# VH-VL binders against N-acetylmuramate alpha-1-phosphate uridylyltransferase (murU), part 29

Target 1, 242 residues: N-acetylmuramate alpha-1-phosphate uridylyltransferase (murU), of Caulobacter vibrioides (q9a2m1)
Amino acid sequence: MSQAPKIAMVLAAGLGTRMRPLTNDRPKALVEVAGKALIDHMLDRLVAASVETAVVNVHYFADLVEAHLRAREAKGLAPRIVISDERVQALETGGGIKHALALLGEGPVFVANIDSIWIEHAGAAVDAVAAAWDPERMDVCLMLASTTESLGFHDTGDVFLSADGLVRFKDAGEIAPLVYVGVHICKPEITADGPDGPFSLLPLWKRLAADGRVCGVAPEGLWMHVGDPQAKLAAEARLAEA
Short names: E, the ipSAE of ESMFold2; O, the ipSAE of OpenDDE; V2, 0.75 times the mean of E and O plus 0.25 times the DockQ between their complexes.

## First folded at step 13 (VH-VL; framework fv_ozuriftamab)

Design q4 (from k2 with light chain V29I; at its last look DockQ between E and O 0.83; V2 from the best seeds 0.78)
Fold by OpenDDE, look of step 13:
Structure q4 (fold): chain C 242 residues (1-242), chain A 119 residues (1-119), chain B 106 residues (1-106)
Amino acid sequence: as target 1 above (242 residues)
Amino acid sequence: EVQLVQSGAEVKKPGESLRISCKGSGYTFTDYYMHWVRQAPGQGLEWMGGINPNSGGTGYNQKFKGRVTISADKSISTAYLQWSSLKASDTAMYYCARDWGSREYFDYWGQGTLVTVSS
Amino acid sequence: AIQLTQSPSSLSASVGDRVTITCSATSYIQYMHWYLQKPGQSPQLLIYDASNRATGVPDRFSGSGSGTDFTLKISRVEAEDVGVYYCQQYHSYPLTFGQGTKVEIK
């Protein structure tokens, strides 16, 4: 097994339009869930997984995000923060990684969406992804959760997972048992040949999956997508019960 | 330019079989899923089902499952909707619609195929 | 199946008027999309994922909402905006549409 990545790409550049009115005066990354900013929930998980550097892309209310992160860094709270500036244009998931390639350096990286919160039942989920990572077998390793047990995600699911860890994306109109929950390990250079400007990782993943290069792991836990105010409240309620 | 071109109008009798087609052009046909949406006269839109043209995998609205078959021939960039036995209630406009398989919105639509089933 | 109910079912507006169409779902929806079907034409995508304008869609169209309540707004309706508007959900199968909102110009 290869060592876990020490650097993470934290995707925080989204507009968060579905979070309105909560994002009228702040970016989604700084919306609080159970008294903690969304981005801090994720950063705490990454720190716990011994991530040393977090590359964070910023766009909407970029200055606020940067100030928040600098304040955290000043308190001596890991990871080291590196800003990927997308103030000119939001580049989505694939575009964001491509834009940050020089910042991410060589080697595999964590990629983390800030809108995923979870309760762990059997150890650290991020560590499970790291443990499953094999750069000889795969170019992407997805953190996955049960479609039926997750909150705030679509009920159609995203993928199937084989016994040997291979991911298959669902066909049109097909219900899949697992959803992608916003965290994965990848070789960031897979984005290098993407178009200029914004693009999604999904088409790239589908191509790689067809070649047997996308794997996944579904750790035990409860995953919650915080994409709107209702989902936020639901997540807070579940966290309060934990 | 992305285009979805559907086969011409059909006039059929109850009990007859029918297959209508939708040909995609201006894009890589196998990179996008194709769906069929029905619109009865003067009514709204109903999702019937979809297909991954690359794998041939299909999903159906249970309302139509067993009554229709969705298929595709990727060699000619064409999707199909077929009935083994038409009913008068199948009278409708049928649209093919493309999605990229992420959040299943339909960014391009065919011009529609009118199917009339009457005795 | 998730049912989508649009309000109103029909409306008549003058050119330049503000138009608001709502779509209410029977349960939580992660993704909502909007279409316009002009008279005698195929549906066309207006808004995807609640608030994103499709390519070529004028900025007078806007989408908002989350959870069970979504809204399409036309800031200044034009004659070319006549047709039936549909909301569509991608959260669970089967995919479903609202019953439609017919927009006419006085």
Scores: ipSAE 0.821, ipTM 0.916, lowest interface PAE 0.6, mean pLDDT 96
Fold by ESMFold2, look of step 13:
Structure q4 (fold): chain C 242 residues (1-242), chain A 119 residues (1-119), chain B 106 residues (1-106)
Amino acid sequence: as target 1 above (242 residues)
Amino acid sequence: EVQLVQSGAEVKKPGESLRISCKGSGYTFTDYYMHWVRQAPGQGLEWMGGINPNSGGTGYNQKFKGRVTISADKSISTAYLQWSSLKASDTAMYYCARDWGSREYFDYWGQGTLVTVSS
Amino acid sequence: AIQLTQSPSSLSASVGDRVTITCSATSYIQYMHWYLQKPGQSPQLLIYDASNRATGVPDRFSGSGSGTDFTLKISRVEAEDVGVYYCQQYHSYPLTFGQGTKVEIK
């Protein structure tokens, strides 16, 4: 039986260099969109999906991220916050999950970037990912969006999705209809055999997909990657229209 | 260390066929994509297409589609660029380049193969 | 195809000068990559994701920009920086490069 994760890994360790000058004095996670920090947009979505604990990695301006999250807790806002300290070295997505394995506990977890914002057109998108999770069928379940229903992502796409919900990563020079939008469920132990230090999840995902162990869902909505100041302004304009 | 070693320079006549090669070493060949980039004499860089060596799947710049064939033999970690019938306008330096990660930048390049096609 | 226009197309600089190269895209892109092709050599990755220096690239090189306008700067040019600089986008296929900026050192 499928069970929605109660723990999320929230990826807040990035340098945010494309967001300059907005990130000259703060991490990207604390850049505001429509008056709310990016990390708070994502935490609110995860709480709406019944996440109880967020393991947040930190590196750039780590003390500011932690202070912000403790202030959020002081206001009585879920989720409970656990810090995964990457001050010594940024570890990328795969390395960050591996580093946090003891904090993530047993069982599947959400993994979420902080720089995706979206408007839902039908139902709660994070719930749709959880509803598709089946550990008998998959090790990873990706939240996906159509390239035509997304802003700030590349046009060439990332993946195809079969009728069964299986993911195939595009070949070189191929155009795919769907992009990964920064939220997934995984069995975090898939990172255990990776190198110590920084590594990307993408090669691991491609190997798992070849074995039929990567699935995805594409909930309806408008997805926005808030990766630079122009993308922030575009996201604010769309949220004001909603 | 990652290395991309290309086959040697070629001098050909119009109408001849040719296959040039690029051998990757120092990494898992099937985990990365391989691309071909051409540079006509005195000109800039032009992407021709790429291959996923694991699947054999290819994608082409439309300008070159049907003009060349990109292939790979993963058992010997080698990618190929092939013409059935060369034209004088195919005279150029041809580079292979490795595609790392999700944002298609080329972190390692071969030394180049000069192809000269003259009447 | 997204067209990338570099400015200037060529320049001549003295050692120690600040050099600025711009790359303008015909539509929004997420990231710009930059390459240096030294005389007689293959291209080499200089900057990826608009601002990240590739392995071994000195910190006198910096990249910035977003959207449609991107910049490569050399804070104090050295004699070894001679060559042609290219920007490159991946946002849409075909992948395209700028026309190049030739940098000569006097």
Scores: ipSAE 0.705, ipTM 0.861, lowest interface PAE 1.3, mean pLDDT 92
ESMFold2 (binder alone), look of step 13: mean pLDDT 93; pTM 0.951

Design q5 (from k2 with heavy chain S102P; at its last look DockQ between E and O 0.89; V2 from the best seeds 0.81)
Fold by ESMFold2, look of step 13:
Structure q5 (fold): chain C 242 residues (1-242), chain A 119 residues (1-119), chain B 106 residues (1-106)
Amino acid sequence: as target 1 above (242 residues)
Amino acid sequence: EVQLVQSGAEVKKPGESLRISCKGSGYTFTDYYMHWVRQAPGQGLEWMGGINPNSGGTGYNQKFKGRVTISADKSISTAYLQWSSLKASDTAMYYCARDWGPREYFDYWGQGTLVTVSS
Amino acid sequence: AIQLTQSPSSLSASVGDRVTITCSATSYVQYMHWYLQKPGQSPQLLIYDASNRATGVPDRFSGSGSGTDFTLKISRVEAEDVGVYYCQQYHSYPLTFGQGTKVEIK
């Protein structure tokens, strides 16, 4: 039984262009849903799962993100914040993790987008991912949701999940029942051999999945991808109903 | 430099079979999906389907399912579109297009293969 | 299938004009992309995910919008911008394109 990671990489460096005009004067991480910044929604979930340190990458309006996070620390709120500075160049998901390797330390980490908000129906979803983590069997464990119980995600899905938790990525034009919702555990060193500069995790995940090294869990709940202003309003409406 | 090179123009009669090709270079062929897009003369663009060259798995627009077959040979970095029995309505330009990611946009396109089907 | 309607279907512009093209979807679209097909050429990616310019695309091109309504703008049209512009959605299969907007330079 492996211990839950105490460190999370929080991906806050995106330009948030689909959120315009809300992101004309602030980064997406600071856009509010139901009165609370997206990054704070995610940080609170990670703290509830006993995360002690969040390594947060920054790029677009990086000074505002840093100021927000320092204000959060000044209020005494966990987790501790470490900044991974990408002001010179946005590095995408894989590049961002590789750039932050020295900050992430040894061992597995959570990796979290800031634009997933969810309502839990049965237990804590982040804990379910940690409970499934087994570094002897996997290099990546994805948090997944049904496409029919998710908002703001495309209808076509991303993956299939076998009875024993192995991930298969859908083929071209194929409809899959599950979508990746922006939280996973990985061995961050899987990015070490990637190119210097920006690159996506998806090709790496597909190669690892072919070797049986990508697993996932689909905890019960309602997942909301807050990718644009309409999705923000829809998420607020659903949170008001909860 | 990413490049998609398609086979040459074809003139066929209704009922004939045909396979056209798209060879990818300058990237790892099996890391990306390949799609086929049709453009009838004077008309817009229409997605036909795609293939994961690594697995051979395919998906089709319902309009073309059963009428065409999409395949790939990853050993030579080539995708194919084929008909067992052409119709005059298959007269069109056919493009292959590369799709790398979760947002399914086509970042590189082949030069097109004109298929003319007439009696 | 999600249908995309572009407006206008065609237009004629002078060099230096501003051009605005809209794309309206029949339902919510997570990802919208834009392509230009110049005369005698293959389509080329201009904008992905509503507003991100593809590599090598001049900054006179910009995209905006979300949900069901998307816009492509050319701030100052140049002679080389002639061709047919298409929007394309990814939210549901089949992937669909708009009917196209033909831009002519007079």
Scores: ipSAE 0.691, ipTM 0.865, lowest interface PAE 1.2, mean pLDDT 93
Fold by OpenDDE, look of step 13:
Structure q5 (fold): chain C 242 residues (1-242), chain A 119 residues (1-119), chain B 106 residues (1-106)
Amino acid sequence: as target 1 above (242 residues)
Amino acid sequence: EVQLVQSGAEVKKPGESLRISCKGSGYTFTDYYMHWVRQAPGQGLEWMGGINPNSGGTGYNQKFKGRVTISADKSISTAYLQWSSLKASDTAMYYCARDWGPREYFDYWGQGTLVTVSS
Amino acid sequence: AIQLTQSPSSLSASVGDRVTITCSATSYVQYMHWYLQKPGQSPQLLIYDASNRATGVPDRFSGSGSGTDFTLKISRVEAEDVGVYYCQQYHSYPLTFGQGTKVEIK
């Protein structure tokens, strides 16, 4: 097994329009869930997984995000923060990684959306992804959760997972048992040949999956997508019960 | 330019079989799923099902499952919708629509194929 | 199946008027999209994922909402905006559409 990545790409550049009115005066990354900013929930998980550097892309209310992260650093809270500036244009997931390639350096990286919160049942989920990572077998390792057990995600699911850890994306109209929950390990250079400007990772993943280069792991836990105010309240309720 | 071109209007009788087609151009056909949407006369839109043209995998609205078959020939960038036995209630406009997958919205539509089934 | 109910079912507006169409779902919907079907034409994508304008869609169109309640707004309706508007959900199968809102110009 290879060592876990020490650097993460934290995707915080989204507009968070579905989170309105909560994002009228702040970015989604700074919306609080159970008294903690969404981005801090994720950063805490990454720190716990011994991530040393977080590359964070910023766009909507970029200055607020940056100020918040600098304040975190000032308190001595890891990871080291590196800003990927997308103030000119939001580049989505694939475009964001491509834009930040020089910042991410060589080697595999964590990629983390800020809108995923979870309760762990059997150890650290991020560590499970790291443990499953094998750069000889795969270019992407997805953190996955049960479609039926997760909250706030679409009920159609995203993928199937074979016994040997291979991911197959669902066909049209097909229901899949697992959803992608916004965290993965990848070789960031897979984005290098993507188009200029914004693009999604999904088409790239589908191509890689066809070549048997996308794997996944589904750790035990409860995953919650925080994409709107209702989902936020639901997540807070579940966290309060934990 | 992305285009979806559908086969021409059909006039059929109950019990007859039918296959209509949708040809995609201006993009890589196998990179996008194709769906079929029905619109009965004067009615709204109904999702019938979809196909992954690359794998041939299909999914159906249960309302139409067993009544229709969705298929594709990726060698000619064409998707199909077919009936083994038409009913008068199948009279409708049928649209093919492209979906790139992540959020399953239909960004491009065919011009529609009108199917009329009457005795 | 998730049922989508639009309101109103029809409306008549004058050019320049503000138009508001709502779409209510029977249960939570992660993704909502909007289409316009102009008379005698195929549907065309207007808004995807609640609030994003599709390519070529004028900025007078806007979408908002989350959960079970979504809204499409036309800030200044024009004659070319005549047609039937549909919301469509992607959360569970089958994919479903609202019943449509017919927009006419006086």
Scores: ipSAE 0.882, ipTM 0.934, lowest interface PAE 0.5, mean pLDDT 96
ESMFold2 (binder alone), look of step 13: mean pLDDT 93; pTM 0.951

Design q6 (from k2 with heavy chain G101A; at its last look DockQ between E and O 0.94; V2 from the best seeds 0.79)
Fold by OpenDDE, look of step 13:
Structure q6 (fold): chain C 242 residues (1-242), chain A 119 residues (1-119), chain B 106 residues (1-106)
Amino acid sequence: as target 1 above (242 residues)
Amino acid sequence: EVQLVQSGAEVKKPGESLRISCKGSGYTFTDYYMHWVRQAPGQGLEWMGGINPNSGGTGYNQKFKGRVTISADKSISTAYLQWSSLKASDTAMYYCARDWASREYFDYWGQGTLVTVSS
Amino acid sequence: AIQLTQSPSSLSASVGDRVTITCSATSYVQYMHWYLQKPGQSPQLLIYDASNRATGVPDRFSGSGSGTDFTLKISRVEAEDVGVYYCQQYHSYPLTFGQGTKVEIK
């Protein structure tokens, strides 16, 4: 097995429009769930997985995000923070990684959305992804969860997972048993040939998957997508029960 | 420029078979899914189903499942909607629509094919 | 199936008026989109993912909402905005549309 990435791309540049009115005066990354900012929930998970550096892209209320992260560093809390400045234009998931290639360096990286919160049942989910990572077999390793058991995600699912860990994206109108829950490992250079400006990782993943280069793992746990105020409340309720 | 061009209007009788077509151009046909949406006269929009043109994988609205078949010929960038036996209630405008990957919104639409089924 | 109910079903406005259309879902919806079908034309995408304007859509159009309640607003309606507006959900299959809101100009 290959070494787990020590660096992560944390995607925090989204507008969070669906989180309104909570994002009227702050970025989605700084919306609190159960008393902790969304971005801190993710950073804590990454630190627990021994991530040493987090590259964080910023756009909407960029100064607030940066100030928050600097304050975190000042408290001696890992990981080391590197800002990827997208103040000029939000670049979405693929564009953001491409923009940050020089910051991410060589080797595989974690990529993490800040709007995913989960309760673990059988060990660290991030570690499960790291354990599944094999750079000889794959260019992307997706963290996945049950479509039917996850909260706040669409009910149609995203992908199928074979016994040997290969991911197949669902066809049109097809229901898939697993959803992508916002964390993966990838070779960031796969984004290098993407267009200039904003673009999604999904088309790239689909192409790679067709070549058998996308794998996944579905750790045990409860995943919650925090995409709107209702989802936030639901997540807080579940966390309170844990 | 992305374009979806559909076949011409059809006048049919109940019990007849029919296949209408939608040809995509201006983009890589196999990179996007194609859907069919029906609009009965004076009514709203109904999703019928969709296809992955690359794999041929299809999904249907249960309301239409078994009554229609969605297919595609990627060699000519064309999607199809077909009936084995038309009913008068199939009278409607039929649109093909391209979806944008992960969130299944339809960013481009064909001009529509009017199908009239009457005795 | 998730049912979408739009309000109002029809409205008549004067040029320059503010128009508000709502879409209510019977259950939680992660993704909501909006279309305009002008008279005699195919539907066209206006808003995707609740609040993003499609390419070429004027900034007088805006979308908002989450969960079960979504809203399309036209800040200053123009004559060219006449048609039927539809919301559409992507959360569960089958994909469904609202019944439509017919917008006319006085």
Scores: ipSAE 0.834, ipTM 0.919, lowest interface PAE 0.6, mean pLDDT 96
Fold by ESMFold2, look of step 13:
Structure q6 (fold): chain C 242 residues (1-242), chain A 119 residues (1-119), chain B 106 residues (1-106)
Amino acid sequence: as target 1 above (242 residues)
Amino acid sequence: EVQLVQSGAEVKKPGESLRISCKGSGYTFTDYYMHWVRQAPGQGLEWMGGINPNSGGTGYNQKFKGRVTISADKSISTAYLQWSSLKASDTAMYYCARDWASREYFDYWGQGTLVTVSS
Amino acid sequence: AIQLTQSPSSLSASVGDRVTITCSATSYVQYMHWYLQKPGQSPQLLIYDASNRATGVPDRFSGSGSGTDFTLKISRVEAEDVGVYYCQQYHSYPLTFGQGTKVEIK
């Protein structure tokens, strides 16, 4: 067990094209679910896990994202916001972290998408990831959910977990019981030797997993991927039931 | 430059065995999945299955399970599609296709191998 | 398995026309992709994840949609756009393609 990260990288630079027409005039991060912006849902979860600073990358409608986040700070709401500017070129997940390395500093960080909403059944899910983090044993710790207890994610899953929490990514055509739900802890320097410009974390994760350096936890709950307008409606309906 | 080069056209009789190949170059072969896609004459595309060349793990479309075997030899960056006993209905163009595995789309395709099975 | 139905199954267009192709799924699809197979050639990726153009694909091609209904558009068709267009889903195995839309240029 190690100290929970105090810094999070929040990935808000995507075009959100599957969310159209809702993203024609705003970024996906500012699309509302049950009256609350997607980024605010995620920031509230991170603050509950003691995150003090969020480094937020921006690209599509970057000025709107910045204005929203500054208004949130003006209301006295944590966390402190630092902007990682990607207006010139969107860099994908790995490129975005690499670009932000100086802002992220030394030590492990949370990395969070903004499009997962969830209902917790047993304890705080982000805390469970932090509790499993051990930098001597792992470089990445994934938050996972069961495919049968998740909505809006593909049925085929992403990964298996061993008895000691090691991740194995599924093979081609294999059905896995767990899906990555958009929150993890990593050593951000794993991106330092990656390609220049945009690149994805997934190939890097697969190589690290082969070395036994990727772990995961699957907290109990209902996860909803809010990737399109139908998924937004479904998430709102489910939240109204809770 | 990424290239997928398939073995040449085959003419076979029903009941014969066959193995066709797909050699990947210009990238790290074991970082990507390889899939096989069938196209019968005048017909559309049909996914047959895939392989993780690093682990050797495979998955099949149920329609083709037991009819074909997918394998790979990572030492020579080559994937294979095999039949133990061909049928006339196996006459088709067969493509290998590379999968960048996060959203399972096929970004590079081989040139195709025409397999003709006739008596 | 998730079945994908494309509409129309074929069409004939003049250079400069707008072309619209629809792909309907029998159930929710997280990821939808589009390919073009030109005559005598292998398929090539046009659009991944519903709306992202693959590198080198001209900007006259665009994709949209989510859930069960997806659309590919060609804003001003060119003679080289002839071929069969396929949608392909990733949500459930087996991976499936639409039946194809044959586009002829007259």
Scores: ipSAE 0.655, ipTM 0.867, lowest interface PAE 1.8, mean pLDDT 93
ESMFold2 (binder alone), look of step 13: mean pLDDT 93; pTM 0.947

